# Ledger of designs, part 26: VH-VL binders against Peptidoglycan editing factor PgeF (pgeF)

Target 1, 264 residues: Peptidoglycan editing factor PgeF (pgeF), of Synechocystis sp. (p74606)
Amino acid sequence: MTMGDDLWGWQNINGSPYLTCALLAPWPHAFFTRAFYPQLPEQLITYLDPQGKAFRVKQVHGDVTLTATEIGQTPLAPDSTHPPADGIISDAPHQGVWVASADCTPVLIGDLIGKRVAAIHAGWRGTKARIVPKTIDKFLALGSELKDLRVALGPAIAGEVYQVDPWVALEVGQSVQAVQKLATEEQQWDHLSTMVNPPVLPDAEPEKYRLDVRRINQLQLLELGFAQEQIAVAPHCTFQMEELFFSYRRTHTKEVQWSGIVSY
Below, E stands for the ipSAE of ESMFold2; O stands for the ipSAE of ESMFold2 at other seeds; V2 stands for 0.75 times the mean of E and O plus 0.25 times the DockQ between their complexes.

## First folded at step 9 (VH-VL)

Design w4 (from q2 with light chain Q53Y; framework fv_canakinumab; at its last look DockQ between E and O 0.01; V2 from the best seeds 0.00; counts 0 for: pae O 13.5 > 2, placed apart)
Fold by ESMFold2 at other seeds, look of step 9:
Structure w4 (fold): chain C 264 residues (1-264), chain A 125 residues (1-125), chain B 107 residues (1-107)
Amino acid sequence: as target 1 above (264 residues)
Amino acid sequence: QVQLVESGGGVVQPGRSLRLSCAASGFTFSTYGMNWVRQAPGKGLEWVAIIWYDGDNEYYADSVKGRFTISRDNSKNTLYLQMNGLRAEDTAVYYCARDLTYDTSGYWYEGMDVWGQGTLVTVSS
Amino acid sequence: EIVLTQSPDFQSVTPKEKVTITCRASQSIGTSLHWYQQKPDQSPKLLIKWASYSISGVPSRFSGSGSGTDFTLTINSLEAEDAAAYYCHQSSRLPHTFGPGTKVDIK
């Protein structure tokens, strides 16, 4: 029995499956599957909190996280009804915070004491820019304590199938501070490929690598001082599990699934 | 001013074809999903088809599948409905309507918030 | 396909009184239910989205409620210009569907 595998449970609404995480049991939450398409957060929140208000942003693959209050204070993205960001933190009860994904990592966070929750869209660009550590810093600035946080990294494209160019693998790997501080690129590659559960894997095609973006985000969290028991990593691959998830890498279509968590 | 204007309606015999157009102005057409909705004389509204913002995905009501094709040309800000094998039951006013859903960016909202004035299609011998 | 039903089919109401229209879905649609008004010889107009969210420019006498399978449109204090047909519409699942409509007349 390992952390992660036992924490993930399938739930069902009228034949449509969705995923929950035991670390987030205090909060209504879900990693929805393709079965809920084309429903949006404004509809999906009613399954979690009939009185809740849904918050979402125009995701731009960046490193910005906004509070629900800041969403109302931030200029809208061009041709959008939402401000640009890739993460949201609640700041009042009955707020649902939501992100869309189709291979990028959806991250849900709850604060057991401070009551705030967050949702983060973490693709390779946002991971390189350290959106998850920056969001944790924002929790701390708002008065949260690291020991009270619980983090779930949801379904995403698995490292075993996520082929990338060498510069992507290296630059995302360098977002781990222990890697960045090594003196040479040779040492950085060696560390990334030989550590336990390596985030960088070889590819059969010359000049290609495979990158585990969930593992990089996990390493960033561990580096901040999280205990292993505060972090759950979903074993589910959006590319490989076609019946359950949309995957941009698999089909090159723009359908997404939504993940969300609601504050008390 | 946000505006949708349908054209191409007329009187046709059963089994013939028509192509409807919907000209859009006053908004960024390429970021919106688009619908066709019809209304037979004296009857209620019937949803016909939807197409995503970039034209990659189309869906149809069962009553028109295989006979009607929705399409769009984002460079001309125009939505189309190709109607083949027309039947008497297709006699209706056809509306185009702007929809705020189905964008993978989480950009869209539900509900048809802008409608055209409609174009009449009459299928009779 | 999700079937929507509306009640009543027709309602004649004295001015300034309350109008209540119901819409029922054959299976749960969350809050993906929208209301449209169609005045004689006009195009439909969106009144309420997501069961209860008002549209800018729609008079405050219009309100919506409900979730799941049962939904209500309410007109508090009917005005003469509110004589129209009212349709519910679900966008939870493709194919999208409309209710059959409710005609509201002034007594």
Scores: ipSAE 0.000, ipTM 0.422, lowest interface PAE 13.5, mean pLDDT 88
Fold by ESMFold2, look of step 9:
Structure w4 (fold): chain C 264 residues (1-264), chain A 125 residues (1-125), chain B 107 residues (1-107)
Amino acid sequence: as target 1 above (264 residues)
Amino acid sequence: QVQLVESGGGVVQPGRSLRLSCAASGFTFSTYGMNWVRQAPGKGLEWVAIIWYDGDNEYYADSVKGRFTISRDNSKNTLYLQMNGLRAEDTAVYYCARDLTYDTSGYWYEGMDVWGQGTLVTVSS
Amino acid sequence: EIVLTQSPDFQSVTPKEKVTITCRASQSIGTSLHWYQQKPDQSPKLLIKWASYSISGVPSRFSGSGSGTDFTLTINSLEAEDAAAYYCHQSSRLPHTFGPGTKVDIK
């Protein structure tokens, strides 16, 4: 066998598969599949760190990331036992930070030196609002350095199947600063559709587009100064891989898979 | 419980203005799109306007464009409809309605799952 | 804009019998079509989203089907409380639009 740079590995617990990323090897982590449903982070963390405590939030498709300490200090969302947010950063050892997804991008982050980890739920609304860059800013404010961060963008709905309205494609695309700076919308559309690995693709329906949200998040990270080697993008599509993932776009049901990472 | 309550309806003469309010409770208002839908007495439903979750985008039916303004104040969980240049054909019950949004939705428009009880606007000399 | 038409305008139906209501769009809207029930003197209630997906708490006798331009709402065994107006609504393109409604009464 030839040597390769395979960053994504399938693991198995009692016949149930989950995905790991080599960039995050220093930390116990997983992008779990539907096979673990209906287990919750409080149960799932025992596969990663039996001593760990699970932290989660009520995801609202926003741009807020809380530390584990801030979760205890933030008012709960209506009719929920968790505060509203879409990202979590650890602030002590043995903290598992978790996000749920069923097409939106789960993002896991580790700091090789500062030891902090994060989990982010990045759908198109959070991506438009730049939740990932805002979370990176929070890492930096806490003393992390950009060069020490490793980012994995997990299984999500693929651009080639993610139909959206034109204004969604354009406004999410404008969250990339190189796009936002262009003088006209025509220039912005052209850039988004003709760059290498374009985040916006045509759709068979004439008033629809297809949007690659993982690609947009990758572009946001590259603009912040990340090297390509600091970012891993999963090739897995939650819509197309029905045997492995729930997809809201496919079934219009609320089942989710969980992704998490544990600090040490 | 999730609830929407409209207010501000009344009797007004043609050419005048009226402002409707819709108070939201029991859900995170700032994550949902909001609609105004009206129904003239004895008639069907007519979509009037929509505003996005963050207040940055709004769209109108042609029948009200240029006269009505939809707005929201997410800090007060309140939706508004400013109605200027009112005409007799604007006489209707006005409903506010929440767009159904699931956390994983990519479309954002999945039907209006929560409706208020409506407020009556009568435009009459 | 997309025009929706509904058929029939009115139905009088014997209890326990099947009701079928059709909605046609002037252009393809995929499955971005939703059905509402409005009982006399009440606000509309969402019954079916996305052409065929039931809303939690809606009786199983209500079902929807179709895609593109042709859609149906079916009530498999009409109950007395189902006497109402029924509206289709498209959310594929702005401005969003409603069909003109179908009134269903008990015969």
Scores: ipSAE 0.012, ipTM 0.582, lowest interface PAE 8.3, mean pLDDT 90
ESMFold2 (binder alone), look of step 9: mean pLDDT 91; pTM 0.939

Design w5 (from k3 with heavy chain T31Y D103E; framework fv_canakinumab; at its last look DockQ between E and O 0.37; V2 from the best seeds 0.00; counts 0 for: pae E 12.4 > 2)
Fold by ESMFold2, look of step 9:
Structure w5 (fold): chain C 264 residues (1-264), chain A 125 residues (1-125), chain B 107 residues (1-107)
Amino acid sequence: as target 1 above (264 residues)
Amino acid sequence: QVQLVESGGGVVQPGRSLRLSCAASGFTFSYYGMNWVRQAPGKGLEWVAIIWYDGDNEYYADSVKGRFTISRDNSKNTLYLQMNGLRAEDTAVYYCARDLTYETSGYWYEGMDVWGQGTLVTVSS
Amino acid sequence: EIVLTQSPDFQSVTPKEKVTITCRASQSIGTSLHWYQQKPDQSPKLLIKWASQSISGVPSRFSGSGSGTDFTLTINSLEAEDAAAYYCHQSYRLPHTFGPGTKVDIK
C-alpha cells in the first residue's frame, strides 16, 4: 500500500541507517538495522534519549507483556539476566522499551494522551496467541483509550517469501475473530486467501503456504476498533533486504536488530 | 542440568498396551516441541512422533499412526507415549528428544538437541 | 516420504585422518538436514543443524555442507572418541526421516 511508504523515513547516524515512522513522531524511536550490530539497547538508547533507561526482556515467543515496574518484579528466565516476556509497556518518563527481531514483527505503540509507549515482539507463535490484542487490553486497563493509540508494525519477513507449513498458516489465521467464527476449515482457508490484501498466499511447493504475519496483526488491530490511520505497516522485508537486516530464515543464525521507543 | 528421563518400558505380549513417560528438568518444558524416536536392536534411528510446545498439534510416523498417541502435561514437565496394539516390530529402545526450535523458521522443526537415555520396550509372546 | 541414503555404510579410519560422510535425499529439502552422532551404548547427540550450522559444545573438527539433495559431514582430524554411528535427518516434510547410518571405527 501507498500509505506505508510515505509514513516511513530513513535516518542516519555516522553512515548507519535506521527507520522511523511518522505516526510515532512524538516519541524518540527507531527500527534499527543490522548496521548497529552488535550494539545493545543499553547503548542504542543514547541515540534516542541520553537520559533514558533501557528496558528489555528475554523473548520466548509468548503472549506476555510487562510494565517496566513489573520487569523488576518478575523472576528471571533460565540462564538470563531478564524475565521472560515478549512485550513491554513504559510506566514513567525516559523509559526506553526494546525488542529484538530477525523476521518476527517488531511492534511499537504510543499513547498520545496517556504518554505510555510499548514494544512488542510478534512472531507467529505470539500472533497466534494474540499478544498484540492482549497488550492493547493492558493499555486500556491502565487508563488509555483506543483512539489515542498509534501503532507501527516494523520491518519483518514479508508474506511473499515466508513459506510455512499449512497448520502454521491456518492456526495463525484463526487468531483473527472473523476467521475463527467460520463453521469449517474450508471456509477459513477460503476467507484467508480471498480477502482484500490476503494474509495467506499460495506456494509453488505442494502443501506449503506463505503467511503475512504483519497483515494478521493488522487485522487483529482493526477488529479491536482501530482506524486505519492509527496503524502503519512497514513494507520492508528482512529476508529480501539483506544489506539492511538480519534474517533467521535466510541464514539460520541468531543475529538480531533492535527496535525501541522512549516515553516522555 | 538439562535432562530428559524416559520410563515405563518393559516386556509385553503382542496386542497389549504400554505407556511411556519422559520427565524433563533443567529447562522450561513448555517452550519446546518434543519427539519420540525409536531404535530397534541393531538397527538405525526411526522417528515416531512429534508434539507442539503447547500440545495443540501432534503427528505420527505411518508405522504407528492410529495405534500410538503422543501427549504432554506442561504442568508436570512430562511427555507421554501411549502405545496400543503392540507388535513385535515395535520392539525398540524409545528415546524422547527436545526439538531445538527457533520460531521464525516457520517449519517448527530444527533438530533434536537434547535426548533421554532411552527405555526398552520388548514385545514378545 | 523422503528417503535419505548415506555413504559409506562403514569405514575404518586411521587416527588424525579426514572422514567424509555423504547423505542424499530423494527430493530437494533445501537445508533442512541435521547430523547426529551415536557412540556405542549411548543416546544420539546433535552435531550440525541446517546442513552447516555449528552446535555449541561440538568440537570444531566437525563441519557440514550441502543443500538440496546432497550433503556431507566432515570430521577434519579423527580422534579416538569419534568412533560412532552417524545419522542424517531431514525435517522438511512429515514424516521426518533418518538416514540408515554410517559406522566409523578406528583402525
Scores: ipSAE 0.433, ipTM 0.777, lowest interface PAE 3.7, mean pLDDT 91
Fold by ESMFold2 at other seeds, look of step 9:
Structure w5 (fold): chain C 264 residues (1-264), chain A 125 residues (1-125), chain B 107 residues (1-107)
Amino acid sequence: as target 1 above (264 residues)
Amino acid sequence: QVQLVESGGGVVQPGRSLRLSCAASGFTFSYYGMNWVRQAPGKGLEWVAIIWYDGDNEYYADSVKGRFTISRDNSKNTLYLQMNGLRAEDTAVYYCARDLTYETSGYWYEGMDVWGQGTLVTVSS
Amino acid sequence: EIVLTQSPDFQSVTPKEKVTITCRASQSIGTSLHWYQQKPDQSPKLLIKWASQSISGVPSRFSGSGSGTDFTLTINSLEAEDAAAYYCHQSYRLPHTFGPGTKVDIK
């Protein structure tokens, strides 16, 4: 049995709702909603930690995660004041690490013992490239132990509405090692579509599928050896919950919400 | 400055081959899908081929399938079009164009926001 | 394969007048339709993406609308520099296709 929605709590600041996860209760954190637009992490962190410093990157849909120290050592992205990456790990107290999203999965991670935290932007490209497992590997290289990690996968576009081309569904699905090891694509499709809580769903239109990117990331974490109790998956859909979230799929406009977590 | 520059066009006889190149600069080439689009003299635009940002997937218009090969070398920031068995109807200006990719759409084919100046291919006996 | 048609083939219009160009798809393409401007002896330039989304650096007099099979590009007050060919392009299914073009000229 899973705790499900009992892990997710709505909070409010001046009528503006944001979401927290009980699995991350030791750390100040938030999955903010559209109601906080156009506030940036440098402003938003004051709601979480008045002493905190905000860290962010120029998200490029890749598989790179930087420490806060590495951000200062990494060349800036073209036309940006930030280096290119899609994840950030803290390396000192009072560091807020932040990602923006509008359908891609924001992932927040805390280390109960090592005290470092992370934020990851995981869309379908980053998920295919296994940014979440690569970030877990970086935690371990920094001295963390897997049993001490807590992971929250935040509001994103739900699999039930995320229409994609077949090659996107298949190639993202192949990022799950159990799928990749199957001998034929026919076996891979069958596995992805028939397992419990399948990450690939049918679509009414021919040659289209629906893809649950949060479920794929969850499967990647389970393969690494996480217990189910270490992983929380938000049930919230950014596409369907228009009053709460921006969605690029819905409007094709650039507005985003921010998610962040602060180290202590 | 974001730029695409095509080269390799020229006059060739029917049945011969040409290889077009497209040099990219001012952006991270490996993040984007790339297209070839052609325009016969006095005519409209015709889509020719597309290749995925890491080079693993490509697709062709029926008019060139089996004769043309799109490829890319991300280490050299260069897109290619190998054109074999050229015909008179392949006479056109050939443009390379960057696909505007947005990750959350799940459709990596999102329109072409940056275009090169074009290179002329003339197939004449 | 998805066929796009455009109407009209050609317009000669007075400056400051409104220009409307239509594009019709042979099957539904949602909003996966893009508009390009091509001035004489120049490369195409993206004007509108996803049927109606503005592009940075494109004058606000250009707008797009539609979904499914019927799409419209509007120039709400034509200026002399807008004399060009205009193409619609669908990216919903491979092979991608362009409309045949609409040439707009000033009187």
Scores: ipSAE 0.236, ipTM 0.694, lowest interface PAE 5.5, mean pLDDT 91
ESMFold2 (binder alone), look of step 9: mean pLDDT 91; pTM 0.943
ESMFold2, look of step 10: ipSAE 0.000; ipTM 0.429
ESMFold2 (binder alone), look of step 10: mean pLDDT 91; pTM 0.939
ESMFold2 at other seeds, look of step 10: ipSAE 0.222; ipTM 0.702

Design w6 (from q2, 37 letters changed; framework fv_daratumumab; at its last look DockQ between E and O 0.57; V2 from the best seeds 0.00; counts 0 for: pae O 13.4 > 2)
Fold by ESMFold2 at other seeds, look of step 9:
Structure w6 (fold): chain C 264 residues (1-264), chain A 125 residues (1-125), chain B 107 residues (1-107)
Amino acid sequence: as target 1 above (264 residues)
Amino acid sequence: EVQLLESGGGLVQPGGSLRLSCAVSGFTFSTYGMHWVRQAPGKGLEWVSVIWYEGDNEYYADSVKGRFTISRDNSKNTLYLQMNSLRAEDTAVYFCARDLTYDTSGYWYEGMDVWGQGTLVTVSS
Amino acid sequence: EIVLTQSPATLSLSPGERATLSCRASQSIGTSLHWYQQKPGQAPRLLIYWASQRATGIPARFSGSGSGTDFTLTISSLEPEDFAVYYCQQSSRLPHTFGQGTKVEIK
């Protein structure tokens, strides 16, 4: 199996499965499945830390990551009880940080030394805007060191089934600096399509491509200087694994699963 | 309460211009794709145009391409349709509509779940 | 562009009867097919999206099915409020297109 498969373990609460990652073993964490719907982070955190407080945001597919303190200081989004953002970093013990997804990549991060944890919602728009690198920069600004970070890219829609228009594939691909620096669009397409484990795949339908958003996020992290061993990529596809996950692409309904990680 | 309110319709001569507005309330405008759809009197629905979240990736029906411009101002929660070189065939009720897209998983044209009540544009000499 | 052809053009039925409306696409659109109801003087209302998903607040008597080129809207037992014009719409390819409509009227 791949290195990602070796790192991923199924856990169970009363017959309901959820996924954990070995890189994040020091922290209570979960990529919950559809089996926990309609439970919210305020309920789900009790499975991870009965003393914990849940933090979440109104996800707007942007590039903003807030600390738990900043959440209380940021104006609420319209028609929401939460401020707009797509990532959260903990700033005290017993804080659970949470993101919802249904095909977009949930990213959980732990700092082995600095003790901060993060959750990021990384869809194609947030990936294009480099939300993950920007969150890493925020860790560093808060005193973390890159070598101490561990990153898990959770269940999401797989590249082999994620059909997109050409401009989406190219613009998200250009968020990888090695791609952006190439002189021509033809060189950029060639690079994205021919590298090992390519993030852009052909589609049988004319004028369509397939995009691996998790692979793009992985490439962004590698460019920042992460070692492969610091990054785990879940092999799980929310579209294909209907029994386990909601998928907006599959059903066009608004149900989500939650992923979270708790600081201690 | 989610609401879309069109304005700016009226009577105009062929070759003239109008600018339609769609005021949005009750939801986070910047996270939704938006459409214009028109309906000539006694006729069916005709898709006119769509615009993506940040005012890029605008698309048009062939019948209006080059004459109409869709735009949005997310800070004012307003969608616009600039209509130039108007023809009698452009006479219709114009609706703005919200795309049902959730989470923008790369399939952001999912049907139009919220519609305005429409504004009438009449092009006649 | 993709042409959507609805049949029948008019469906004359009584309350309590089952209505079956057809929409056929000129080329495959997967499941990117949506259904709307429109009453005179009103804006359209989304009923079914992505071929088979009932929109929020839509009664269970409305259902959709199909994929590829052939799609069906079914109203299991007509209520007085269901007499209206119904449109299908595809979003698989630009330009988006609507069918010409099926009028469901009181027999």
Scores: ipSAE 0.000, ipTM 0.427, lowest interface PAE 13.4, mean pLDDT 89
Fold by ESMFold2, look of step 9:
Structure w6 (fold): chain C 264 residues (1-264), chain A 125 residues (1-125), chain B 107 residues (1-107)
Amino acid sequence: as target 1 above (264 residues)
Amino acid sequence: EVQLLESGGGLVQPGGSLRLSCAVSGFTFSTYGMHWVRQAPGKGLEWVSVIWYEGDNEYYADSVKGRFTISRDNSKNTLYLQMNSLRAEDTAVYFCARDLTYDTSGYWYEGMDVWGQGTLVTVSS
Amino acid sequence: EIVLTQSPATLSLSPGERATLSCRASQSIGTSLHWYQQKPGQAPRLLIYWASQRATGIPARFSGSGSGTDFTLTISSLEPEDFAVYYCQQSSRLPHTFGQGTKVEIK
C-alpha cells in the first residue's frame, strides 16, 4: 500500500454502508453496519453471492471453529437452531460463513491457494482462549499454508474506550505466548503496557484498565509467523461510531451487525 | 426454558453441614459465572459467593469465608455450595443466580439476570 | 466494601402515582448498579441493569438513571403489581453488595 492509502473501503447498497478490506478482495465479503439490521445472513448473502448458502452458529464466546460440514453434524445449542461455536471454515465453493458482533472482533480469513474462507467471533473470552490461533491450526491441518492466508480484523470496540477489570486485561494479555512465558506478573504487565502500540492502556479509575482486543489478536497472529502485510486491522470503533454500529458497551442491548465472507 | 433449581436445604444443628445444589438448564452453563445469594427470614438480600465460569476463581463474603465452599461441575450443569460449621445466623433462603457478564462487557462479574426459586436452610436445635 | 443506602425505607403510594426510589453508594461505582424487584414468596427479578438498561420483559414505566454514587429508579405510573420491595446492587467491586431495600406499598 502507498503512503496514506486505506486498506478499508466503504461500499453502499441502497444508501446502506458496509465495509470491505483490500486484503480480502479475491473473495466476496463484507463487514455490514447497523443499517442492515434486522437482515440475517440468509438475506445478506444475496448481496455477495446470489447462489451462495449462508452458514452460521450459535456464538457462545468460546474457542471452537467448525467446518460447514461439521455444522450439520453438531448438536444444536440450547434454545437455538444452530450448533454452539464461534468460528466457521468453508469446505466447498459458494459457502458464506458469518459471525455477529457488537464490540467483539469479527475476523475474516481467506486462503489464496486452498480457497477456504473463515469467519471468527473473537471477544475477550475467545481471545483469551486463542480462538484465532486454533482456527489457523485448523487451516493448516486441512492443507493450507500460512503464507497464503489473509486476515482482516474488523470493526470492534477500540482499546482507548474499552474499560475492563485488571483480571481481564492480564489474562487476555497472557494469551500472547511471549507474555505468558515471562517469569512474573509484574514483567507481564510491564510488557503489555510498554511495547510499541500497547494492547493495555491505563484508565482514569485506579482499579481499571483499557484493553485493545484487536491488538491482542494481531499479536497472536504475528507470533504464529504471519507477516504484517497478511493482516489488516480496522481502525473503526463500534462504541464511538454509533451512527454505523451497534455496541453492547454503549447501550447494553443485544442488537448486532453481521460480517461474512464467501468461498469460491 | 432457562432454569435454575436449588435443592439440599433443610433443618440442621449448629456446627453441622449441608450441601446445596443448583441444577441448570436452557443455556451453556460453562460460559457463565454463578452466585449464591441468601435472605434471612424478614430481611434483605445478602450476597454469599461467586465462582468463575472455569471454576478456578472463587470469592466469598467475610461472614462465610473458611466455612463455605462454592464449586461447579460443568459436565453435570450443576453449581454447589458446601456449608460447614453452620451457625444460627446462616438461617436463610439460599438462591443461586447467573452472572449477567456478557463477553463485550470486559468485566469478570456483573449483576444477576436469572435466579432460582431458592431453598430454605434452617439452623437450630 | 461498598455500602449501598436506599431511601426511603418505605414509600406509601396509590396506583397511578409516580414512584422515585434512591440508592447512594459509599464510593463511585460508575454505572455498575442494578435494580431488582421482589414480591412476597418469590425470587428477586432483575428490572434494570447498568443503571439505566431495562431487562427483557420489563415494562417501559420502569426507568433507571444515575452514575457515580447517586442512582434513581422511577416507576412513572404505579400499577397494582408494582407494590413490592426493591433492591439496588453494585457489581463494580467484590464483594458485591445490596442495598437494604425500599418497600413500595399501597397507601
Scores: ipSAE 0.210, ipTM 0.675, lowest interface PAE 4.8, mean pLDDT 91
ESMFold2 (binder alone), look of step 9: mean pLDDT 90; pTM 0.935

